# Ledger of designs, part 23: VHH binders against q86uu1r1256to1370

Target 1, 115 residues: q86uu1r1256to1370
Amino acid sequence: SKVCRGYLVKMGGKIKSWKKRWFVFDRLKRTLSYYVDKHETKLKGVIYFQAIEEVYYDHLRSAAKKRFFRFTMVTESPNPALTFCVKTHDRLYYMVAPSAEAMRIWMDVIVTGAE
Below, E stands for the ipSAE of ESMFold2; O stands for the ipSAE of OpenDDE; V2 stands for 0.75 times the mean of E and O plus 0.25 times the DockQ between their complexes.

## First folded at step 23 (VHH; framework vhh_7nfr_2)

Design m15 (at its last look DockQ between E and O 0.27; V2 from the best seeds 0.00; counts 0 for: pae E 9.9 > 2)
Fold by ESMFold2, look of step 23:
Structure m15 (fold): chain B 115 residues (1-115), chain A 125 residues (1-125)
Amino acid sequence: as target 1 above (115 residues)
Amino acid sequence: QVQLQESGGGLVQPGGSLRLSCAASGFTFSKYWMSWVRQAPGEGREWVSSISYSGRTIDYADSVKGRFTIARDNVKNTLYLLMDSLKSDDTAVYYCATGRWSPIYESSQGYFDYWGQGTQVTVSS
């Protein structure tokens, strides 16, 4: 179909904590949007297809690493093995899928937006 | 129509260096992840290294980290592998391989759409 929906966990933009969001990939609107929950009443962000540069597995385990003690410490991904990245012109999104199968599906779907 | 042509393999002494190339045609090279995969005689395929569309994201198998360097030239549609400090265990046929999305690092199968014919690397004692 032309729409893919589901929950992913993502690192927040301003507040660096892991948040569960309802994602909607829409080929007609050419957007990857995310909402507070599946009722889709409170939009939290939009990733336009033209902004997507790369989609990749977090092979460096970047979302799992702690940084310098005296600087801001980022929290580890709740599941580093299921974490993938969507790199856009202005931001790197870290997303955690609920399973390896879901991760493959979402990466395959989002890559089509990066064409 | 898709073609991946490896070159630069050969016989080298332990501790030596080689530079492999993979010339690509028949697809939009700059929109694909590129990878090196190797196979020793009688063994399964072993993922070696991958590089993203733009070259900004790079990963290596633990067995080659610090010794091998992957690079790409999206103008010349060419993938490279610089191999330093070669060991007998590096003896294998080296393939370039590609797919639209990143390989799953944990997968032994690798999800590649296209493969080259391979180039032999032999590290003799």
Scores: ipSAE 0.006, ipTM 0.288, lowest interface PAE 9.9, mean pLDDT 81
Fold by OpenDDE, look of step 23:
Structure m15 (fold): chain B 115 residues (1-115), chain A 125 residues (1-125)
Amino acid sequence: as target 1 above (115 residues)
Amino acid sequence: QVQLQESGGGLVQPGGSLRLSCAASGFTFSKYWMSWVRQAPGEGREWVSSISYSGRTIDYADSVKGRFTIARDNVKNTLYLLMDSLKSDDTAVYYCATGRWSPIYESSQGYFDYWGQGTQVTVSS
């Protein structure tokens, strides 16, 4: 599919709060954009594919870090098990998928787009 | 068939160095996280280090930070662990492990994980 759309809960960059955003993966534009809602009227941010470095499960990494490192700069995810990260050159995005399947799908398309 | 084969282990004196290698096959190496995990006698498995599929993200356990260096060659499908300033406490079987979407930790065995057979590292005077 050329385009993938759906809600993800994203952690804010400056304010470390979790907000539900409407994400749009566009292969043609080579962008991952997110909006306030599904109407896509208010763009909140754009992640360019070329800026994406890595995609990975946060809950596994976070759990491991807690084991060895007690300090986390990340506020607790509303659902750690469904939390994944998109690392770009400039920013680390934390995202929560609505389901395990959705998470897998999003991670797959994002990493594929970044290739 | 996924295969991970560790090598490079051996007996070294404290302060010595070793270079471990893990030859990977049977999967797209460049798409997977790679990790080193060790297990000392009578102890559980301890995560040592992980490197992302691109090599851009690297993590170390505090116990090895500054002494160990993880690296990968995606052309050769090989994972490395350079171990410097070895201590007796580093004595363990070192395992190569892989996961698609995350570093491999002891608690993460429920995901798509593959493990090698391990290589023995013994640090003793």
Scores: ipSAE 0.503, ipTM 0.763, lowest interface PAE 1.0, mean pLDDT 89
ESMFold2 (binder alone), look of step 23: mean pLDDT 81; pTM 0.833

Design m16 (at its last look DockQ between E and O 0.33; V2 from the best seeds 0.00; counts 0 for: pae E 10.2 > 2, grease 26 > 24.2)
Fold by OpenDDE, look of step 23:
Structure m16 (fold): chain B 115 residues (1-115), chain A 125 residues (1-125)
Amino acid sequence: as target 1 above (115 residues)
Amino acid sequence: QVQLQESGGGLVQPGGSLRLSCAASGFTFRYYWMSWVRQAPGEGREWVSSISYSGKTTSYADSVKGRFTIARDNVKNTLYLLMDSLKSDDTAVYYCATGRWSPIYESSQGYFDYWGQGTQVTVSS
């Protein structure tokens, strides 16, 4: 599909807290945007496809993560098993999907979009 | 089950080139770092190269840097190793490998969980 929408729990960049955000994947715009809620009235951030470097499960060891990505998660994920990462040129995003299936879908569309 | 199948090895003269392929199946290929590891006769396994999920990040052993290029096709679930300017010291069985961790350094060899059967590369006059 050209657009994918849904909630993900995202770790904050400055404040390392986990916030539920409404994500919108738009293949045509080549953006992954996230809003405060599903009404998409308040944009909180935009991830451009060209800025995405990696998408992966958050299963890497801390030492390896630090070495490669320069920082690690400070706050424990509310659900480690459903946590995946989107690495951009400027920032590493930690995201928690509501289900394993949702996680696979999001990772797939993001990876595909970033190609 | 996870399967990795290497191909493309052979006999080549010094200075020659080869392209290895690794066909992957049984797992979500694009969500794993992929690596090449080689083992020369009488020696231990040596990490050669690794490539990140999307292929945007690559790493190489010093011994092959500038001569080898690792690549991947996530649509075809295939890993590649382009080997140029081959030397006799490159003679080895080359394995495709992957694991749970990002093996971007030689010291990460222990992080590999899955291996192919290997393909023989022989560089000789």
Scores: ipSAE 0.015, ipTM 0.351, lowest interface PAE 6.9, mean pLDDT 85
Fold by ESMFold2, look of step 23:
Structure m16 (fold): chain B 115 residues (1-115), chain A 125 residues (1-125)
Amino acid sequence: as target 1 above (115 residues)
Amino acid sequence: QVQLQESGGGLVQPGGSLRLSCAASGFTFRYYWMSWVRQAPGEGREWVSSISYSGKTTSYADSVKGRFTIARDNVKNTLYLLMDSLKSDDTAVYYCATGRWSPIYESSQGYFDYWGQGTQVTVSS
């Protein structure tokens, strides 16, 4: 079976802050799982393939910086140019790849789960 | 370099049909929601239709529902607009554009970062 592993930064679900997570794409399990770190001992979440509707660039920069008076909202992406989205039935995930090449690879891989 | 190039416009009689094409290059086409937007003489730009990255989700302005069909070919990096039952109100320059579109929104409006040069569609009346 094919598996893709690596760190991505994602927007948190409950607390809206950017968190580094170890992602595991697993074709056999048909899941995109994410853990606290590369040791894969503490699962933080699972995205089932059947829940994935779309994978796309955040080309409108919807996670971009917002300003209110003199301070910045905490939702700003740490690297807007490397941010992509995984839309599921229940949630829109914002993910930041470590490089443009990694972003392309992850988007290609994840979209195969949605097919 | 992002490139969008429309083609297939022309002069047509009322009730006629046209197929517009938009060739895309310089970006990974299949990761983008794509839209058609038109602009009639002396008017602002009007959103026409949008299609999701996979082609599974489409949406249309009320003025074109049932007459226009949006489609895409992610292998050929091409966006299409099949226009049937054309009428004088459809006379406009038609643009291929990249925009944010989501099934959650009431309409598929937003700022488009990339635009084509446009193709003229003229319905003779």
Scores: ipSAE 0.005, ipTM 0.303, lowest interface PAE 10.2, mean pLDDT 80
ESMFold2 (binder alone), look of step 23: mean pLDDT 81; pTM 0.832

## First folded at step 25 (VHH; framework vhh_7nfr_2)

Design q21 (at its last look DockQ between E and O 0.59; V2 from the best seeds 0.00; counts 0 for: pae E 7.7 > 2)
Fold by OpenDDE, look of step 25:
Structure q21 (fold): chain B 115 residues (1-115), chain A 125 residues (1-125)
Amino acid sequence: as target 1 above (115 residues)
Amino acid sequence: QVQLQESGGGLVQPGGSLRLSCAASGFTFSRYWMSWVRQAPGEGREWVSSISYSGKTITYADSVKGRFTIARDNVKNTLYLLMDSLKSDDTAVYYCATGRWSPIYKSSQGYFDYWGQGTQVTVSS
């Protein structure tokens, strides 16, 4: 499909907390955008397909990320088994899917878009 | 049918070098992560190294960092492991493994989709 929408729980870039965001995959725009909610009125970020390098499971790494770094607490994934990573040129995006099936679908559409 | 065939194993002295190869067929090689996993006698399987689709991302176990080099040739559908400065503790059966999304392996989770038959590496004086 040209467009895929749904909620994922995303780890923050600066503040390493996990937030539920509404994601929109758009093949035509070649973007993966995420919003505060499904109304898509408040854009929080955009990942361009050309910036995406890799997509992979991050089960073990996310589970191990419970540590303090300087003054910032890095918390482990709320569900390591459903955690995957989208690696871009300048950032790692860690995301938790609501189910194994959803995870597979999102990973597949993202990597396909980036190809 | 998916096939992974390892080769290049053998007997080598400590400090020596080996080059392992894994010939892959039956799937789109360039769309899969490739990994090496080893199993020493009496031990469980240990992840060694992984390489992403195009080789842009490479990871190593701490035990082999600085000594082993993973590489891939997507034209030849071949995975490589260059092993330098080999130690007795490197003695194991080395397996080629692949998973579309898996950069690492946890034995109890089964993150890899396919495995080779393995090649024996023995480091002994």
Scores: ipSAE 0.568, ipTM 0.790, lowest interface PAE 0.9, mean pLDDT 89
Fold by ESMFold2, look of step 25:
Order: structure tokens, then sequence, then C-alpha cells
Structure q21 (fold): chain B 115 residues (1-115), chain A 125 residues (1-125)
């Protein structure tokens, strides 16, 4: 498919909290964009295909954990088993899919589009 | 279709070194996470190390950290495992394994779609 759309939960860039975002994969524009919601009226960010290095499961649960005794306030993934990573030149994105099937679809779409 | 062929195993003394290779064909090697998995006689398979598509993300089992080095050559479609400071607990058949998405959890995660034939590593005094 040329376009894939859906909700994913992602770790924020500036404020480190988990945010629900509407993702749009567009093979023609060669972008993975995300919006506040499905109406696609307020763009929150763009990941260009050429910036994507790797897509993989967060099998080590590297997504941030809520910890106090380590002197950081970091929230953990709401579902570590459904968390995957998109590694770019500048940033590591952590994303949580609504199901294992959705996770595999998104990872496959992003990997294939980034080729 | 997909083929993985390991080599470089053998008999070595404790404290010795070996370099394993895994030649890959039948798929786009540079788009796959690659892993080493070992199996000692009479035991289950134990994940050893994984390396991401580009080689920029590398993970090791605690039992081999600091002694083993994983590497890949995406031009030659070859995966490597440099094993230093070998000890008797490292005796096993070593398999090259892969899937498009990294499979690293112990117990019940079957992310490895393709396996090599294995190469025997024996560490004996």
Amino acid sequence: as target 1 above (115 residues)
Amino acid sequence: QVQLQESGGGLVQPGGSLRLSCAASGFTFSRYWMSWVRQAPGEGREWVSSISYSGKTITYADSVKGRFTIARDNVKNTLYLLMDSLKSDDTAVYYCATGRWSPIYKSSQGYFDYWGQGTQVTVSS
C-alpha cells in the first residue's frame, strides 16, 4: 500500500510522556507523519524515510521506566510487549501498537518504505 | 530459499579464541537482524548475541559480555562472532539465526524464522 494510517502511542520528544498520535505513512511523499488525531489538521512531527536507520522490537524494554531512586522521572511503556523502535540519525522513537498484529503491520510497512 | 551456513568452529583450550562466520543468501541480508544462538548437549537453546540491520545496535547475553564480539559485513552478507577468553561453559553448537524483526526474549518468543546448520565449538582442557 501507498498509505497506511492508524493510532500509535509514542514517547514524546521534549516532554517524556506517552502520547497517542495518528500516524500516516505515505510512500509517495516518503514520510511518516504524525498528527494529534485522525482528522490530520494538526501536524506534530515528520520522520523522513531517508532518516530511518532501523526498525525493531523493544525486546529489552529500553523504553523509559518510571523511576525515582535513579534520580529521574521517566515513565515506562504502557505495554512493553507491543513496543517497537524506529531509530533515526537524530532520535530513537518508541512506539506502542494497539495489538501484536498492528505492530507487525506497522513495522513491515515502515521497513519496506524505508528501503 | 533462505540459507545460513556457519563455519569456524572447532576444539580450543580454555582461554583460547575462535572466530565464527555465517554466510547468508536468499534474502536481503542488510534488512535483517542477525543473531547467534547456542545449544549445549541436552540443553535448550540459549541466545548469545544480536546485531541490528546497520550494525549500530548490538546486544549480548550476560554470560558472554566482554568476551564475545558480534559483527556483520553487509557487502559480503556475512555475520561474525569473535569469541575470546573461552571457557568450558561455552561448549555448544552455535547457530546463526535471523528474522526481519529482532527476537531476543527468553522462553516462548519464536521470532527466528531461519536457522543455520550449526557449528560445533568445544572448549576442553
Scores: ipSAE 0.012, ipTM 0.344, lowest interface PAE 7.7, mean pLDDT 80
ESMFold2 (binder alone), look of step 25: mean pLDDT 82; pTM 0.840

Design q22 (at its last look DockQ between E and O 0.38; V2 from the best seeds 0.00; counts 0 for: pae E 7.4 > 2)
Fold by OpenDDE, look of step 25:
Structure q22 (fold): chain B 115 residues (1-115), chain A 125 residues (1-125)
Amino acid sequence: as target 1 above (115 residues)
Amino acid sequence: QVQLQESGGGLVQPGGSLRLSCAASGFTFSRYWMSWVRQAPGEGREWVSSISYSGKTISYADSVKGRFTIARDNVKNTLYLLMDSLKSDDTAVYYCATGRWSPYTESSQGYFDYWGQGTQVTVSS
């Protein structure tokens, strides 16, 4: 599929809170964009495929980080088992999928796009 | 069938060097994370190093940083571990492990897809 859409819960960059965002994978535009909701009227960010380095599971790593970095207001993932990371050149994007199947689909799509 | 075959282990004196190899087959090597994990006698499995499918992300356990170097050749479907300045504490069976979406972590052992049979590394004077 050239386009994939759906909700993911994303950890904020500056404020390390988890927010539900509507993600749009566009193979033609070579972008992964996320919006406030499915109406796609309020763009919150864009990840360009060329900026993506790696995609991997982050099941317990976020929880571990919280334990060691007590002073960093990093909130624990709402579901570590469904948490994955998109690593770009300048930022780590942590995302929680609504299901294991959804996680697999998103990870596959993102990796394929970044290739 | 997926196969991971480690080689290059052996007996070496402290301060010596070894080069481990892991030959992979039966899957698309270039799409998988690769890791080295070791197990000393009477101890649990210890993560050593991981490398992403593209090689862009590399990590090491603190115990081996500065001494070990992980590398991969996606054309040859081979994972490597260069071990320098070996210590007695490095004595262990070294395993090659692969995961589609994850490097090895002590807490994520269950998420790895395949393991090799291991190769013995003994560091002794």
Scores: ipSAE 0.551, ipTM 0.784, lowest interface PAE 0.9, mean pLDDT 90
Fold by ESMFold2, look of step 26:
Structure q22 (fold): chain B 115 residues (1-115), chain A 125 residues (1-125)
Amino acid sequence: as target 1 above (115 residues)
Amino acid sequence: QVQLQESGGGLVQPGGSLRLSCAASGFTFSRYWMSWVRQAPGEGREWVSSISYSGKTISYADSVKGRFTIARDNVKNTLYLLMDSLKSDDTAVYYCATGRWSPYTESSQGYFDYWGQGTQVTVSS
């Protein structure tokens, strides 16, 4: 297939919290795009294939608990066992799949963009 | 015909150093994560280290951090493990293994597409 679609949870770019996004991997456009939801009406970001350097299972732990001056912020992955990374030129994306099977599929699919 | 061939094992005294090599052929080496996995007598296989296909992401088991260095040469299609400060507990058969990503966590352990034949490392005084 030329297109793969589905929900993944990712760490946000500006606001560092875990957000559910609808991802679209498109071999013809050579992009991995993500939207607010499955209606694909509001684009939140685009990862171009040529920017993808590596795709790997999270073996460095996706996030650590953080303490800040007057309050505690937690950036720990909601499901560390299902967390994988997409490393690009500019950014490390942390993504959480809904299942081990989905994680395997998405990692296999996304790595073909780096090839 | 996929082939992974380890070499460079041998007998070394504690505190010594050794360099293992793994020559690869029959697949696109530069598109795969490479790993070292070892097996001591009477024990299961233990993941040692992994390196991403670009070389930009490297990880080590806690037991070898600071002593072992993984490296790869994508021109020569060769994976290396430089072992320093060797201990008797490092005695094992060392395998080269590969897959599309590192199986460092328990949830992904054992997802290797190809394995080498192994090379013996023995650390004794």
Scores: ipSAE 0.013, ipTM 0.359, lowest interface PAE 7.4, mean pLDDT 81
ESMFold2, look of step 25: ipSAE 0.012; ipTM 0.308
ESMFold2 (binder alone), look of step 25: mean pLDDT 80; pTM 0.821
ESMFold2 (binder alone), look of step 26: mean pLDDT 81; pTM 0.828
OpenDDE, look of step 26: ipSAE 0.518; ipTM 0.769

Design q23 (at its last look DockQ between E and O 0.45; V2 from the best seeds 0.00; counts 0 for: pae E 9.2 > 2)
Fold by OpenDDE, look of step 25:
Structure q23 (fold): chain B 115 residues (1-115), chain A 125 residues (1-125)
Amino acid sequence: as target 1 above (115 residues)
Amino acid sequence: QVQLQESGGGLVQPGGSLRLSCAASGFTFKRYWMSWVRQAPGEGREWVSSISYSGKTISYADSVKGRFTIARDNVKNTLYLLMDSLKSDDTAVYYCATGRWSPIYESSQGYFDYWGQGTQVTVSS
């Protein structure tokens, strides 16, 4: 599919809280965008395919981060088993999928797009 | 057909070193994460190390950090594991595993697409 849409829970960059965002994978635009909700009226960020370096599972790091950054209010992943990371040149994007199947689908399309 | 063939295992004394290799074929090697996973007698499989497509991202289990080094040669389609300062608890069958993406920490077998047959590493005095 040229376009994939759905909700993921994403960890914030500055504020390390987890927020549900509506993600749009667009193969033609070569972008992974995320919005406040499914209406796609409020854009919150864009990840360009060319900026993506790797995609990998990261189930335990959130727990480790909480221990390391106890004073920085880093919150543990709401579901470590469904947590994965999109590594870009500039930032790590931690995301939680609603299911194992959804996680596999998102990881697959993102990796494929970045190729 | 995808094939992963491990080699380099053997018997070594504590404090010794080994170099494992995994020869890969049947898929585009440079597009896959590569990992080492081991299984000690009577225990489950334990993730050891992973390396990204180009080698830019590397991770290790805490139990092997500072002692083991993972590397890959995308021209030779080969994965390596340099094991230094070996301990008795490193005794295990070491498996080469691959997937389009990889766990950076402890993971289950479900995260990998293909496995090798494994190579035996025994650390004993």
Scores: ipSAE 0.508, ipTM 0.761, lowest interface PAE 1.1, mean pLDDT 89
Fold by ESMFold2, look of step 25:
Structure q23 (fold): chain B 115 residues (1-115), chain A 125 residues (1-125)
Amino acid sequence: as target 1 above (115 residues)
Amino acid sequence: QVQLQESGGGLVQPGGSLRLSCAASGFTFKRYWMSWVRQAPGEGREWVSSISYSGKTISYADSVKGRFTIARDNVKNTLYLLMDSLKSDDTAVYYCATGRWSPIYESSQGYFDYWGQGTQVTVSS
């Protein structure tokens, strides 16, 4: 499809906590955008397709560990087994899918649409 | 036509070294994870090492850490495995394999889209 929408949980950029975000994949705009919620009224960020280097399962379980970042505690993933990564030139995004099937679908959509 | 062609295998003494190559064609090499998988006689396939699209994320099986080095050349579409300090337990057919996803955690066999024909590595004991 040209557009794919759904909720994923992601680790925040500035504040390192797990946030539920509404993701919008748009093949025509060549973007993966995320909003506060499904109403798409408040954009929180954009991942441009050309910036995506890798999409992969979190095989190191990196998101399962508590860490401190700039005096902010980073809590473990709500579901480490359903966590995947989108690595861009400047940042590593950790995303948690609602199910294993959703995880495979989102990973496939992002990789195939971004090439 | 997708092809993965391994080379560089052979007979080597214990403690010796080999460099394996895998020449890739017929797909967008730089958008795929590349992996080495080996199979000893009478055994199932064993994952050895993987390298990400950019070459910046690398992982190894515990049995080869510190002895093997994986590398890729996205200009020449070639995957490498430098094997040092070889042991008899390293005797196997070595395959290059690829998929869009990391192969390690979920199901490495289920995410490989393409496989090579393999190259034999024999470490005489």
Scores: ipSAE 0.011, ipTM 0.281, lowest interface PAE 9.2, mean pLDDT 81
ESMFold2 (binder alone), look of step 25: mean pLDDT 81; pTM 0.827

Design q24 (at its last look DockQ between E and O 0.21; V2 from the best seeds 0.00; counts 0 for: pae E 7.4 > 2, placed apart)
Fold by ESMFold2, look of step 25:
Structure q24 (fold): chain B 115 residues (1-115), chain A 124 residues (1-124)
Amino acid sequence: as target 1 above (115 residues)
Amino acid sequence: QVQLQESGGGLVQPGGSLRLSCAASGFTFSRYWMSWVRQAPGEGREWVSSISYSGKTTSYADSVKGRFTIARDNVKNTLYLLMDSLKSDDTAVYYCATGRWSPIYGSGSYFDYWGQGTQVTVSS
C-alpha cells in the first residue's frame, strides 16, 4: 500500500502531553504527516522519510512522570505496552497504538520509510 | 529462506568471557533489530539484549548490564554478544532472534525469526 491512515496518540513536541493525532503515511509524498483529526484540515506536523532513523519499542519507559512546581503532572504513556518510538535526526517521537495489531502494522509501515 | 545460526558457546569458568556470534542470511539484515534471548534448563525464556538497525541504540536486561555487550556488523550480516564476568546463573541456551523492531514489554508482540541456539555453561 501507498498510503496508511489512522489515529495514534503521541507525546507533544513543545507541550509535553499525550495528544490524539490523525497520521497519514504517504509513500508518494514520502512523508508521515499528522493532523488534528481525520478531516485532514489542520496539519500539526510532518516527518520526512529521509529524517527517519529507527523505529522501536519504548523499552525503558522513557516517557516519564514529571513533577511541576507544587503540582504533579503525569506524562507517562497511557498504555506503555503499546508505546513505540520513531527516532529522527532531531527528535524522538513517542506513539501509542490502539492495539498490538495496530502497533505492529504502523511500526512495519513506518520502517519502510527508513530506507 | 531466513536463517540464523549461533556459535561461540561452550564451557567456561566463573569470571570468564565468551563471544557469541549469530550469522544471518535470507533477509536484509541491516533493516532489522536484533536480539539475544536465553533459556536456562527448566526455565522460561529471558530477554538479554537488543540492538537497533544502525547499532546506535542498545538495551540490556538488568541481570547482564555492565557485563555483556551487544554489537552488529551490517557488512558481514553478523550479530555478536560479548559476555564478560560470567556467573553460574548465566548458564543457558542463547538464541538470536529478530523482527522489524524489538517487542520488549509488548503484549501480543513476537520475534519473526529465531536461531537454533548455542549452549553456554559456566561451572567450576
Scores: ipSAE 0.013, ipTM 0.338, lowest interface PAE 7.4, mean pLDDT 81
Fold by OpenDDE, look of step 25:
Structure q24 (fold): chain B 115 residues (1-115), chain A 124 residues (1-124)
Amino acid sequence: as target 1 above (115 residues)
Amino acid sequence: QVQLQESGGGLVQPGGSLRLSCAASGFTFSRYWMSWVRQAPGEGREWVSSISYSGKTTSYADSVKGRFTIARDNVKNTLYLLMDSLKSDDTAVYYCATGRWSPIYGSGSYFDYWGQGTQVTVSS
């Protein structure tokens, strides 16, 4: 499929809270975009494929209850077992999938797109 | 079924070197971060090193940084740990595990799968 869509819970960059966002993977545009909801009217961010360095599981988020790290509040993942990370040149994107199957699908399409 | 089999451990003198191997099967090896973890007698499990699925990213505990090197061969489905300048404090059972360890978020055993371990003893 050229396009993959669905909800993921994403950790904020500045504010380390978890928010549900609508993600759109587009192979043709070579972008992973996320919106406020499935109507795709309010764009919140874009990850370009060329900026992606790594995609990996991050289950350790369960160990971190609310902690302060370098003056930043880090909140625990709502579901560590379904948490994965997209590492770019500039930022780490932490996302929680709604299921193990969804997580595998998203990780696979992102990895494939970044290659 | 996921299987991890460590090998290469043994007895070595301080300052010596060892090379550990971990043979992986039952899953797509190249899709997972891999880690080495060790457990000394009477101590808890300590993270040693992690490597990304492609090998592009590596990380090390401060205690082994500059002495140990983690590597992987995705064709052979094998994880490696090159240990140089070994010290008595490196004595432990070394485990191969799937997953990435991040010390930024604390300590814990949050890996999906573990091997049986291989004994490393550093003694004069």
Scores: ipSAE 0.019, ipTM 0.375, lowest interface PAE 4.7, mean pLDDT 84
ESMFold2 (binder alone), look of step 25: mean pLDDT 82; pTM 0.839

